VHH binders against Radiation response metalloprotease IrrE (irrE). Designs and how they scored, part 34

Target 1, 256 residues: Radiation response metalloprotease IrrE (irrE), of Deinococcus deserti (c1cz84)
Amino acid sequence: PTALAAAKARMRELAASYGAGLPGRDTHSLMHGLDGITLTFMPMGQRDGAYDPEHHVILINSQVRPERQRFTLAHEISHALLLGDDDLLSDLHDEYEGDRLEQVIETLCNVGAAALLMPAELIDDLLTRFGPTGRALAELARRADVSATSALYALAERTAPPVIYAVCALSRQEDEGEGGGAKELTVRASSASAGVKYSLSAGTPVPDDHPAALALDTRLPLAQDSYVPFRSGRRMPAYVDAFPERQRVLVSFALP
Below, E stands for the ipSAE of ESMFold2; O stands for the ipSAE of OpenDDE; V2 stands for 0.75 times the mean of E and O plus 0.25 times the DockQ between their complexes.

## First folded at step 15 (VHH; framework vhh_gocatamig_d2)

Design k7 (from r1 with Y100W; at its last look DockQ between E and O 0.81; V2 from the best seeds 0.00; counts 0 for: pae E 2.2 > 2)
Fold by OpenDDE, look of step 15:
Structure k7 (fold): chain B 256 residues (1-256), chain A 124 residues (1-124)
Amino acid sequence: as target 1 above (256 residues)
Amino acid sequence: EVQLVESGGGLVQPGGSLTLSCAASGFTFSSYILSWYRQAPGKKRELVAGITREGSKVYMDSVEGRFTISRDNAKNSVYLQMNSLRAEDTAVYYCAREVWYTNPSGYTGGTDYWGQGTLVTVSS
């Protein structure tokens, strides 16, 4: 495994270990394992949060939405966990330096955050109950109280069969003048299970007659044989499960 | 009554330094987060720096490395040391008390008291 892959795996272990001792996953519960660390909410401008190891304080931007705050908290906890692992930290310093090191650390903390908020057991349970579907994606996002995008990546990583997941939402077409430009359904994020080399690019339009679009229009879940709508115009056969939520559609494409 | 009184503003040349002070009264100073804001003409008020009870510090990106926030609980005062001042730092600087609390939707916070402000002008 690459140094980064190993580091990610270690972060997941740290997060899992930390999470196993928690009485819950609410904000208060998330702090339960961090003895001596104070949680503080305050205005932080454009910053979401910070961990101050010198003063043993986690700072969260009080002006950000609660869902984002929770993820940020998990991210900052992951910083603390990472700093508490001398071996991991040493390995990172051996492999990376400067801005690259910082980027890798941030990536790892996001991995830790995701693992903390979306435990493997939760994901596996949802996959068992709902299958690798748009519904599963929606349920994961809801139950873990994370963004659909975060849920999407986590779900894809643990999906064994060949599946592409996507979050689709209505976008305003830039080109039309002063008047209420026609809303188009586009991919906002996509990720594939291991072994699948393809995913949908952000901004990929979803045709009006596609099951995902129909699900959004009717506000009803839809599952049927259809296709993956690639930007290139290629249509790859897939069984599509589309779960509509408000102005977005959570979609899975099961590949043959 | 809660009071925050800023001082130390003035005219300074680019590259110069200035220290702002804020004297607080009417509350348990050590129990609160303090911050500095600034408002330039025609612009919105923006956070410059904050300091927690424990001493953790937050800065806006444009002042990081140039400005230092500190507090003296014995003197009920918060300070802003400003080095390497630039023309774009010209603004009225405000001392503020920060609060946060829980509501049914989660955590929220904001400034509940402001000083009157002190003018900092950076000009050649």
Scores: ipSAE 0.707, ipTM 0.918, lowest interface PAE 0.7, mean pLDDT 92
Fold by ESMFold2, look of step 15:
Structure k7 (fold): chain B 256 residues (1-256), chain A 124 residues (1-124)
Amino acid sequence: as target 1 above (256 residues)
Amino acid sequence: EVQLVESGGGLVQPGGSLTLSCAASGFTFSSYILSWYRQAPGKKRELVAGITREGSKVYMDSVEGRFTISRDNAKNSVYLQMNSLRAEDTAVYYCAREVWYTNPSGYTGGTDYWGQGTLVTVSS
């Protein structure tokens, strides 16, 4: 594995260890694991938060929505966990420097935050109960109180059968040759389980007659044999499970 | 009872420096978060810098690297060192005491006491 893959695995281990001692994953529960770190909420203008290793303080903006406070706290806890792991920190300094090191640290802290908010046990339970489906994706986002995109990546990472997951939503487009804009359904994000050699690009249009488009239009779940609508125009056979909610549809493409 | 008194404002040329002071009384100074805000004519009052009990500091993007907040708990004072001043820094600067507390949604906070303000004018 690459140095980055090894570092990500270690961050997930640190997050899991931290999370094991918590009564839950809400903001108040996340605070229970802090040891030797002072948590302070204060006005921070446009900044969401910060970790100060000199004073051992996590700062969270007191003037933003609780959901944003929660995400920021998980991210800052991950900074503290990373800096407290001498071997990981040494490995990172051996491999990276300057701006690239800072970018990698932020990436790792996002990985840690995701692992803290979406424990492997929760993901595995949902996969067992619902299978690798659009519904499992929706349930993960709801139960972990995270974005559908964050849930999508975490679910794909732990899905064993060959599946592509996607979040699709309406976007505005300019109509060629005629006036007026119309909304079209496009892929906002996608990710695939291990070993799948295909990818579904963000921005890819979803045809109006596709199960995902029909599910969104009717606001009813739809599962049937259909295809992956690649941006290239290729249509690969797949079993499609489309789960609509609000103004988006959460989709799985089970591959043969 | 609680008082925050700013001093050190005045007229300076662009590129100049100025130190604002805020003397506090009527509360246990070392137990509170202190901040500086500013308000230009016709604009909302905005955070400039803040400092925690532990000494951690927060700055708005436009002043970071130019302004330094500090505190002296023995003198019950918080300071704002302003360097490389620009015309856009012209405002009334306020010293503020910050609080935070639990509510049903999580944690929230705000400013519970303000100073009278001190005018800083950056002009040729």
Scores: ipSAE 0.476, ipTM 0.825, lowest interface PAE 2.2, mean pLDDT 88
ESMFold2 (binder alone), look of step 15: mean pLDDT 80; pTM 0.801

## First folded at step 17 (VHH; framework vhh_gocatamig_d2)

Design m1 (from r1 with T102R; at its last look DockQ between E and O 0.76; V2 from the best seeds 0.67)
Fold by OpenDDE, look of step 17:
Structure m1 (fold): chain B 256 residues (1-256), chain A 124 residues (1-124)
Amino acid sequence: as target 1 above (256 residues)
Amino acid sequence: EVQLVESGGGLVQPGGSLTLSCAASGFTFSSYILSWYRQAPGKKRELVAGITREGSKVYMDSVEGRFTISRDNAKNSVYLQMNSLRAEDTAVYYCAREVYYRNPSGYTGGTDYWGQGTLVTVSS
C-alpha cells in the first residue's frame, strides 16, 4: 500500500476506535472522548472550523448549516486524533513536506470525519438492504446526517466494483442574457468504487431523456438499463438507479 | 448597559501599522467571545478577527499574518494590531460581542452588540 493509503487506513482506525466509545453522534456526544478540549461556536467568515491545540479549543463556524457543522466537528476531532498519534504523524512528516503535507493532513481528517460519522457497519448495512443504489446513497446521507457528497465518497469506498455514484442537481445556465436561464441537470459530485478507471466529472450535463432527469421530473425512483453520461459525450452502458430527493437526484451506475 | 467603544483609528500610509482598541463595559467581559469586523464603502461588513474566552484566535485570510487580535480581561479590552496595512484595509472597524446558543437543530450564534466603529484609512 502507498504511504497515503496506509495513513488513511490508520486514520479510519483512529476514528472508529474513538467512535466506539461515544454515547451518540450528536454534536455534544461527539466531544465525549476529548477530555480537556472545549467546543466553541462563533462566526469564522469563510472558514468552517479549526482545532487549536495550544488552547485546546475546537472552533466551529456558527454561521454554517448544522449538518456542515457536524462534519466539520468530526473533521476537527480527527485533527486532534491525528495529532495524538505520534507514529502516524512521524510517518507523514517523513513522507510529505510543506503544502503537500498540509493537504494530506486535511485529506486524512476528512477521511476521519467520514469514518466517525458514517461507521463501516452502517454503510455495510445499507448496502445489504438497498444494494449499491441511489437509494442507498440517500439513506446513508439521511441516517448519518451528512451531505450527499460526503455520503457519496464513503459509500463508493466500501462498494464492490464496478459502480459509479453521482449527485446531480439543477444548475442555472450562466447565460449572459437578462432572462431566467434554463435550469440544467448536472453532476455535482461523483465517485467510483475501487478499481474503476472511469470518472464522471463535476459539471457534466445530464440529458433530459436520461433516467436521472426523468426521476427528478417525476419525483419517482427509477432503475433501468441506460448509460453513464460522460462529459466527452461518451455513453457507457450501465444499469442506472436514480433516487430523486428534493432538488437533486442521487444516482448509481452499475457498470458491466 | 452593554457598551463597546472603539478607538485608535486614523490615517496611515501603506505599509504602516495601527492598533485598535475596544473598551467594553456593562457585562462580564471574560465570559464572551470578542471580534473585530470591518466595512468598506460600498461593501458588506466582514469578520476580520475573533478571540475566544480561552484565547483562541480566528482571522480572515487576507489579514492572516498581518493582524493580531488580543484581549486583556483585566482591562475589559480587546485589541487589533494591524501591520503592513494596505489600501484595501481601508474601512470602518467595529468591535463586536459574539454569542452562541443551542437550539433543536444545533448551534447558532452571532453578534449581539456592536461598537460605533472607528475609521481606518490607508492612503499614500
Scores: ipSAE 0.706, ipTM 0.903, lowest interface PAE 0.7, mean pLDDT 93
Fold by ESMFold2, look of step 17:
Structure m1 (fold): chain B 256 residues (1-256), chain A 124 residues (1-124)
Amino acid sequence: as target 1 above (256 residues)
Amino acid sequence: EVQLVESGGGLVQPGGSLTLSCAASGFTFSSYILSWYRQAPGKKRELVAGITREGSKVYMDSVEGRFTISRDNAKNSVYLQMNSLRAEDTAVYYCAREVYYRNPSGYTGGTDYWGQGTLVTVSS
């Protein structure tokens, strides 16, 4: 276990402890766990929020959408939790410095925010009920009220079997003639369970006859033996579960 | 009545300094968030800096390190210290009182009172 992996584990533990005392995970409920910290909303220009440890204030931009306020609050709560843990701070300062330390702290606060908004119990329940599937990904995003991309990373992290998850959506395909605006299905984001050495790059095209493309076209879920469509053109065998949702499809590739 | 009265504007050379003051009356000053905005000719009014009742400060990126907001609750005043002034800082500067409200979707806020403005001109 790396220093970063240990720090992430501790951050998730801190977030879970904070979350255990909450009546819910909406913005209003998230603030109920604050102890000795003042929550303030104000115009902040392009900045989403901040945690001021000197004055014990969390600042949230009052001029942004409610859902963005919610994620930002979870992120700033994670800053406060991290700065309140002497052992974690000591470990980080022993291992990192300068710009790298700042980057690691921001990474940890995103990990904490995700853990706070998507509790392990919720993720494990969905994995038990639906398996490591596109449906589980869709249900996590819906029930936690988070982006499909955020749900993707959280689900992959807790998935034990070798699975690649992807969010795929239509994008404009460049062509040399008339008819511009032709759309092709491409990978928007992807993440894999622990130990999987393969990755799908953002922008990777999904062939028109792939189950993911078919599921999107028909608006019906598909699950069948197929393949991972790597950008290189390699096609690795996988059991594909494709769950269409509006203009996108949430996909799992279960590897042998 | 709520009043916010700016002062301290004027003509200054590039690289110079200027201190703006805003005297507040008609409300419990220590309970409110105060901000400075500016509006250059032909431009939209934009946030420059803000300060919470606790003293936490927010700055736009282009002024951070050059401008300092502060408050004195005993004098019911908020200040903007402007250093290393540039031509693009030329604008009318406004003192503002910020409020926010809980609603079912989260929180929303805005400026409920403005000062009259004070002109800052940075020119050779």
Scores: ipSAE 0.566, ipTM 0.862, lowest interface PAE 1.8, mean pLDDT 90
ESMFold2 (binder alone), look of step 17: mean pLDDT 81; pTM 0.816

Design m2 (from r1 with S105R; at its last look DockQ between E and O 0.80; V2 from the best seeds 0.68)
Fold by OpenDDE, look of step 17:
Structure m2 (fold): chain B 256 residues (1-256), chain A 124 residues (1-124)
Amino acid sequence: as target 1 above (256 residues)
Amino acid sequence: EVQLVESGGGLVQPGGSLTLSCAASGFTFSSYILSWYRQAPGKKRELVAGITREGSKVYMDSVEGRFTISRDNAKNSVYLQMNSLRAEDTAVYYCAREVYYTNPRGYTGGTDYWGQGTLVTVSS
């Protein structure tokens, strides 16, 4: 395993261990294992949160949505967990430096946050109940109270290959002209199960006749043989499960 | 009555320094988060810096490394030391008291009191 893969695995272990001792997953409960650390909500401008080890304070932006706050809290808790693991920190410092180290730390904290809010048992249960589907993705996001994007990455990591997940939503075509540009369905985020070499890029347009688009229009779940709509124009055959929710469509592509 | 009174604003050259003060009264100062905001002409009010009860600090990116927020609980005052001032720092600066509370969905908060503001002009 790459150094990064090993670090991610360790971060998940830390988060899982911490989570196992929690009385719940609400904001107050999430802090239960962090003795001496204060949680503070305040305006933070464009920042979502911060961990201040000097003052033993976790700061959360009071001006962002509750779902975002909760993920941010889990992220900042992960910072604290990471800082408490001398071995992991040592390994990271041996392998990375400068801006790259910072980026890796942030990545690991996101991994920790996801693991804390979406335990493996929850994901496995949903996959068992609903299969690797757009519905499973929707249920995970709802039950864990996380963004669809966060749920997408976590679900993909635990899904047996070959599957691609996507979150699709309507975007305004920036047409140069004064007129209300036609709304187009595009991929907002995508992630594949391990070993899948294909990626669906953000911004990829979804054709109007695609099951994902039809699901959004009808507001009904749709599952059928279709294709992955790659930005290149390539159409890869896949079994598509599209689950519409509000102004988005949660989609799984099962590859042959 | 809760009061926040800013002082220290004025005209300064680019690269210069200025210290803003905010004197607070009418509440237990040590129990609250204090912040500085600024509003330039034609722009929205924006957070510049915040300081928690514990002394943890937050800055907007554009002022990080140049500005320092501090508090003196004994004097019921919060300060903003501004160094390496730029023309884009020209604004009315406001002292603010921050609050947060819990609701069924989690925590929320915001500014509940503002000072009258002090003008900072950075010009050659």
Scores: ipSAE 0.756, ipTM 0.921, lowest interface PAE 0.6, mean pLDDT 93
Fold by ESMFold2, look of step 17:
Structure m2 (fold): chain B 256 residues (1-256), chain A 124 residues (1-124)
Amino acid sequence: as target 1 above (256 residues)
Amino acid sequence: EVQLVESGGGLVQPGGSLTLSCAASGFTFSSYILSWYRQAPGKKRELVAGITREGSKVYMDSVEGRFTISRDNAKNSVYLQMNSLRAEDTAVYYCAREVYYTNPRGYTGGTDYWGQGTLVTVSS
């Protein structure tokens, strides 16, 4: 149990308490729990947002996509929640300083944003209904209106059995590194439940005969005994659940 | 009738300073977000700095630490203090009023009024 783990747990508690008072988790609902803090949208160039505690303002870039505004708002709310918790602030300043402190604060605000947008109750319900599967990952992303990658990390954190989750997508490299004309299915992101000591590297190719590739090609979910296709070439036995959507496939690898 | 009138542009040596002013009329100035943009020849108009009703400030990375935006609600004016000027700062500078509106998924915003612009030339 590290100082960082304790801080993350506290941040999730703050986010959960804040979320409990909201009428919903859409962008318009997210500010209902803050008193004395105003929300302002304005052009901000390449910056997504900011929290200004001096003027009691959350700033969100008015010219980014709605889904990005929503996550940014949850992130900035987390800054306000963190800054309002004297014990958490004191613990962070006692443990960290300089650039490391700034990194930890940003990490905590991402943890808070994820917890706010993806409540534990939602994740647990999906795990109960669908199991630790590609379908559960897809449903979490859809119901919480978050990226598949954000949903992947949140789902993995709450999954008890040994599972690797992955988001796999076709290659889109047009700037450099484009190979042949055909697109290749690769791992974009992965995360594993607690106790799993294996990692599946981003960029790992998914063989054409793998259930994940077949599910994407047919646009139909597939679940069967197969393997984890590690970048090294190792094939570790796993029960694979592959759920295709758009140009990607959401995968779980249940390990023995 | 909304009007934004810039002044204070001119020719200045590298390393020098200028203060731009924007006098506003025809609206409740204290209720609006004000920004400065600039447009160099052949380039897109880009945000330089903005200031909220509450006084929060936003800067583009290349000017942060050198430029300061401020507002005086009693004089209906917004200012841009430009220090340590460089040749790359040469542009027409525009005062702008920013607005945003709700939509079902979030918010949409942009500039609804522009000033005429004031030319800043940084050259030896």
Scores: ipSAE 0.522, ipTM 0.837, lowest interface PAE 1.9, mean pLDDT 89
ESMFold2 (binder alone), look of step 17: mean pLDDT 81; pTM 0.813

Design m3 (from r1 with S105Y; at its last look DockQ between E and O 0.84; V2 from the best seeds 0.00; counts 0 for: pae E 2.9 > 2)
Fold by ESMFold2, look of step 17:
Structure m3 (fold): chain B 256 residues (1-256), chain A 124 residues (1-124)
Amino acid sequence: as target 1 above (256 residues)
Amino acid sequence: EVQLVESGGGLVQPGGSLTLSCAASGFTFSSYILSWYRQAPGKKRELVAGITREGSKVYMDSVEGRFTISRDNAKNSVYLQMNSLRAEDTAVYYCAREVYYTNPYGYTGGTDYWGQGTLVTVSS
């Protein structure tokens, strides 16, 4: 675990250094830091992008939404940055091999992409202003112009106290043997700060009387003592901050 | 006038091979991304392979390792070498020119010209 943490830290340093040379963090600005690498957009089917080190080309799927292109570009830039750092490459090959090495590389490139799009000083400012809350999550997504899911990871990584973050949204009830027409609030994505032993699975239902459900119904933020609604039915005490936004609610569960 | 003319289709047994060719005219061939698509009966047209100006190649998962895209800029031609053909490869194959352009939010693109298509039938 210490080798992976060190690699992540190095990847964040590479991303920060790259970002410091940019005029901005929008898609057009991200490519200005590329030296000797060609950026090409083309249809790629179900694939979002690729980095071709042989031809020095970053490929981005031309038929996906702009915000996905932006994140994919940041991810592929991270591949190029990783391949250009001999010490990091050597450390990775010393520690990992085969399928595990591929998994670690993709993890590091997601870490790099997040660091490039969501600078640490932005995240720290939001945590200072709003605390580790659903509102901080919403503000990060808005200010960095990233999806709520992307912001989840970045915020959780820099949150010191034990907090679970979640994005919850309405979905049509799956086959639970009940009537099929009712919409149900469920967890769409979740991530937790370091040291949290508990997980909140995607698809977990949020009870109708939970602050997250109430905040969504009323369109008003709610913050109160309540619980984490685990899929098992366990209800662990937590301070809940629920921030409603359109057809979803961004939630933090502050643990004791 | 931009033209893309496919050739090389036909009837082939499973496990066989075919080479498709696409002759291009009416544009600066070396400046464009070229692709092959296919459309089977009852299916939507889908990307098979693409090749950039620089030579980077993209393949759909089901054909990777069996099909090879290539280009010859001197002959204004793009090729699809199809090996180890299967019944599922039966389709009309189209040569395509890809384009993208900037907008305030990023880049958008697609196919702006299609060939007429060449039929490949893999059957006993």
Scores: ipSAE 0.379, ipTM 0.785, lowest interface PAE 2.9, mean pLDDT 89
Fold by OpenDDE, look of step 17:
Structure m3 (fold): chain B 256 residues (1-256), chain A 124 residues (1-124)
Amino acid sequence: as target 1 above (256 residues)
Amino acid sequence: EVQLVESGGGLVQPGGSLTLSCAASGFTFSSYILSWYRQAPGKKRELVAGITREGSKVYMDSVEGRFTISRDNAKNSVYLQMNSLRAEDTAVYYCAREVYYTNPYGYTGGTDYWGQGTLVTVSS
């Protein structure tokens, strides 16, 4: 395993261990294992949060949405966990420096946050109940109270290959002209299960006759043999499960 | 009555320094988060810096490394040391008291009291 992969694995272990001791997953409960650290909400401009180890304070932007706050809190808790692991921190400093180190730390804290808010047991339970489907993705996001994008990455990581997940939503076509550009369904985020060499790029248009588009139009879940709509125009055969939710469609592509 | 009174504003040349002060009264100063905001002509008011009860500090990106927020609880005052001032720092600067509270979905908060502001002009 790459140094980064090992670090991610360790971060997940830290988050899981911390999470196992929590009385719940609400904001107050999330702080239960962090003795001596104060949680503070305040305006922070464009910043979502911060961990201040000097003053033992976690800061959360009071002006952002609660769902975002909760993930941010888990992220900042992950910072604290990471700083508490001397071995992991040492390894990171040995492998990375400067801006790259900072980027890796942020990545690890996102991994920690996801692991904290979406425990492996929850994901496994959903996969068992619903299979690797758009519905499983929707349920994970809802139950864990995280963004569909966050749920997408976590679900893909624990899904046996070969599966691709996607979050699709309507976007305005930037037409140069004054007229209200036609709304187009596009991929907002996508992630594949481990070992899948294919990636579905953000911004990829979804054709109007695709099951994902039909599901959005009808507001009914749709599962059928179809294809992955790659940006290149390539159509890869896949079993598609499309679950519409509000103005988005959560989609799984099971590859042959 | 809660009062926040800013002072220290004025005209300064680019690259110069200025220290703003905010004197607070009418509440338990040590129990609150304090912040500095600024508003330039024709622009929206924006957060410049904040300091928690514990002394944790937050800055907007454009002032990081140049500005320092501090507080003196014994004097019921919050300060903003501004170094390496730029023309774009020209604005009315406001002292603010921050609050947060719980709701069924999480936490919300914001400024509940403002000072009258002090003008900072950075010009050659």
Scores: ipSAE 0.786, ipTM 0.939, lowest interface PAE 0.6, mean pLDDT 93
ESMFold2 (binder alone), look of step 17: mean pLDDT 82; pTM 0.824

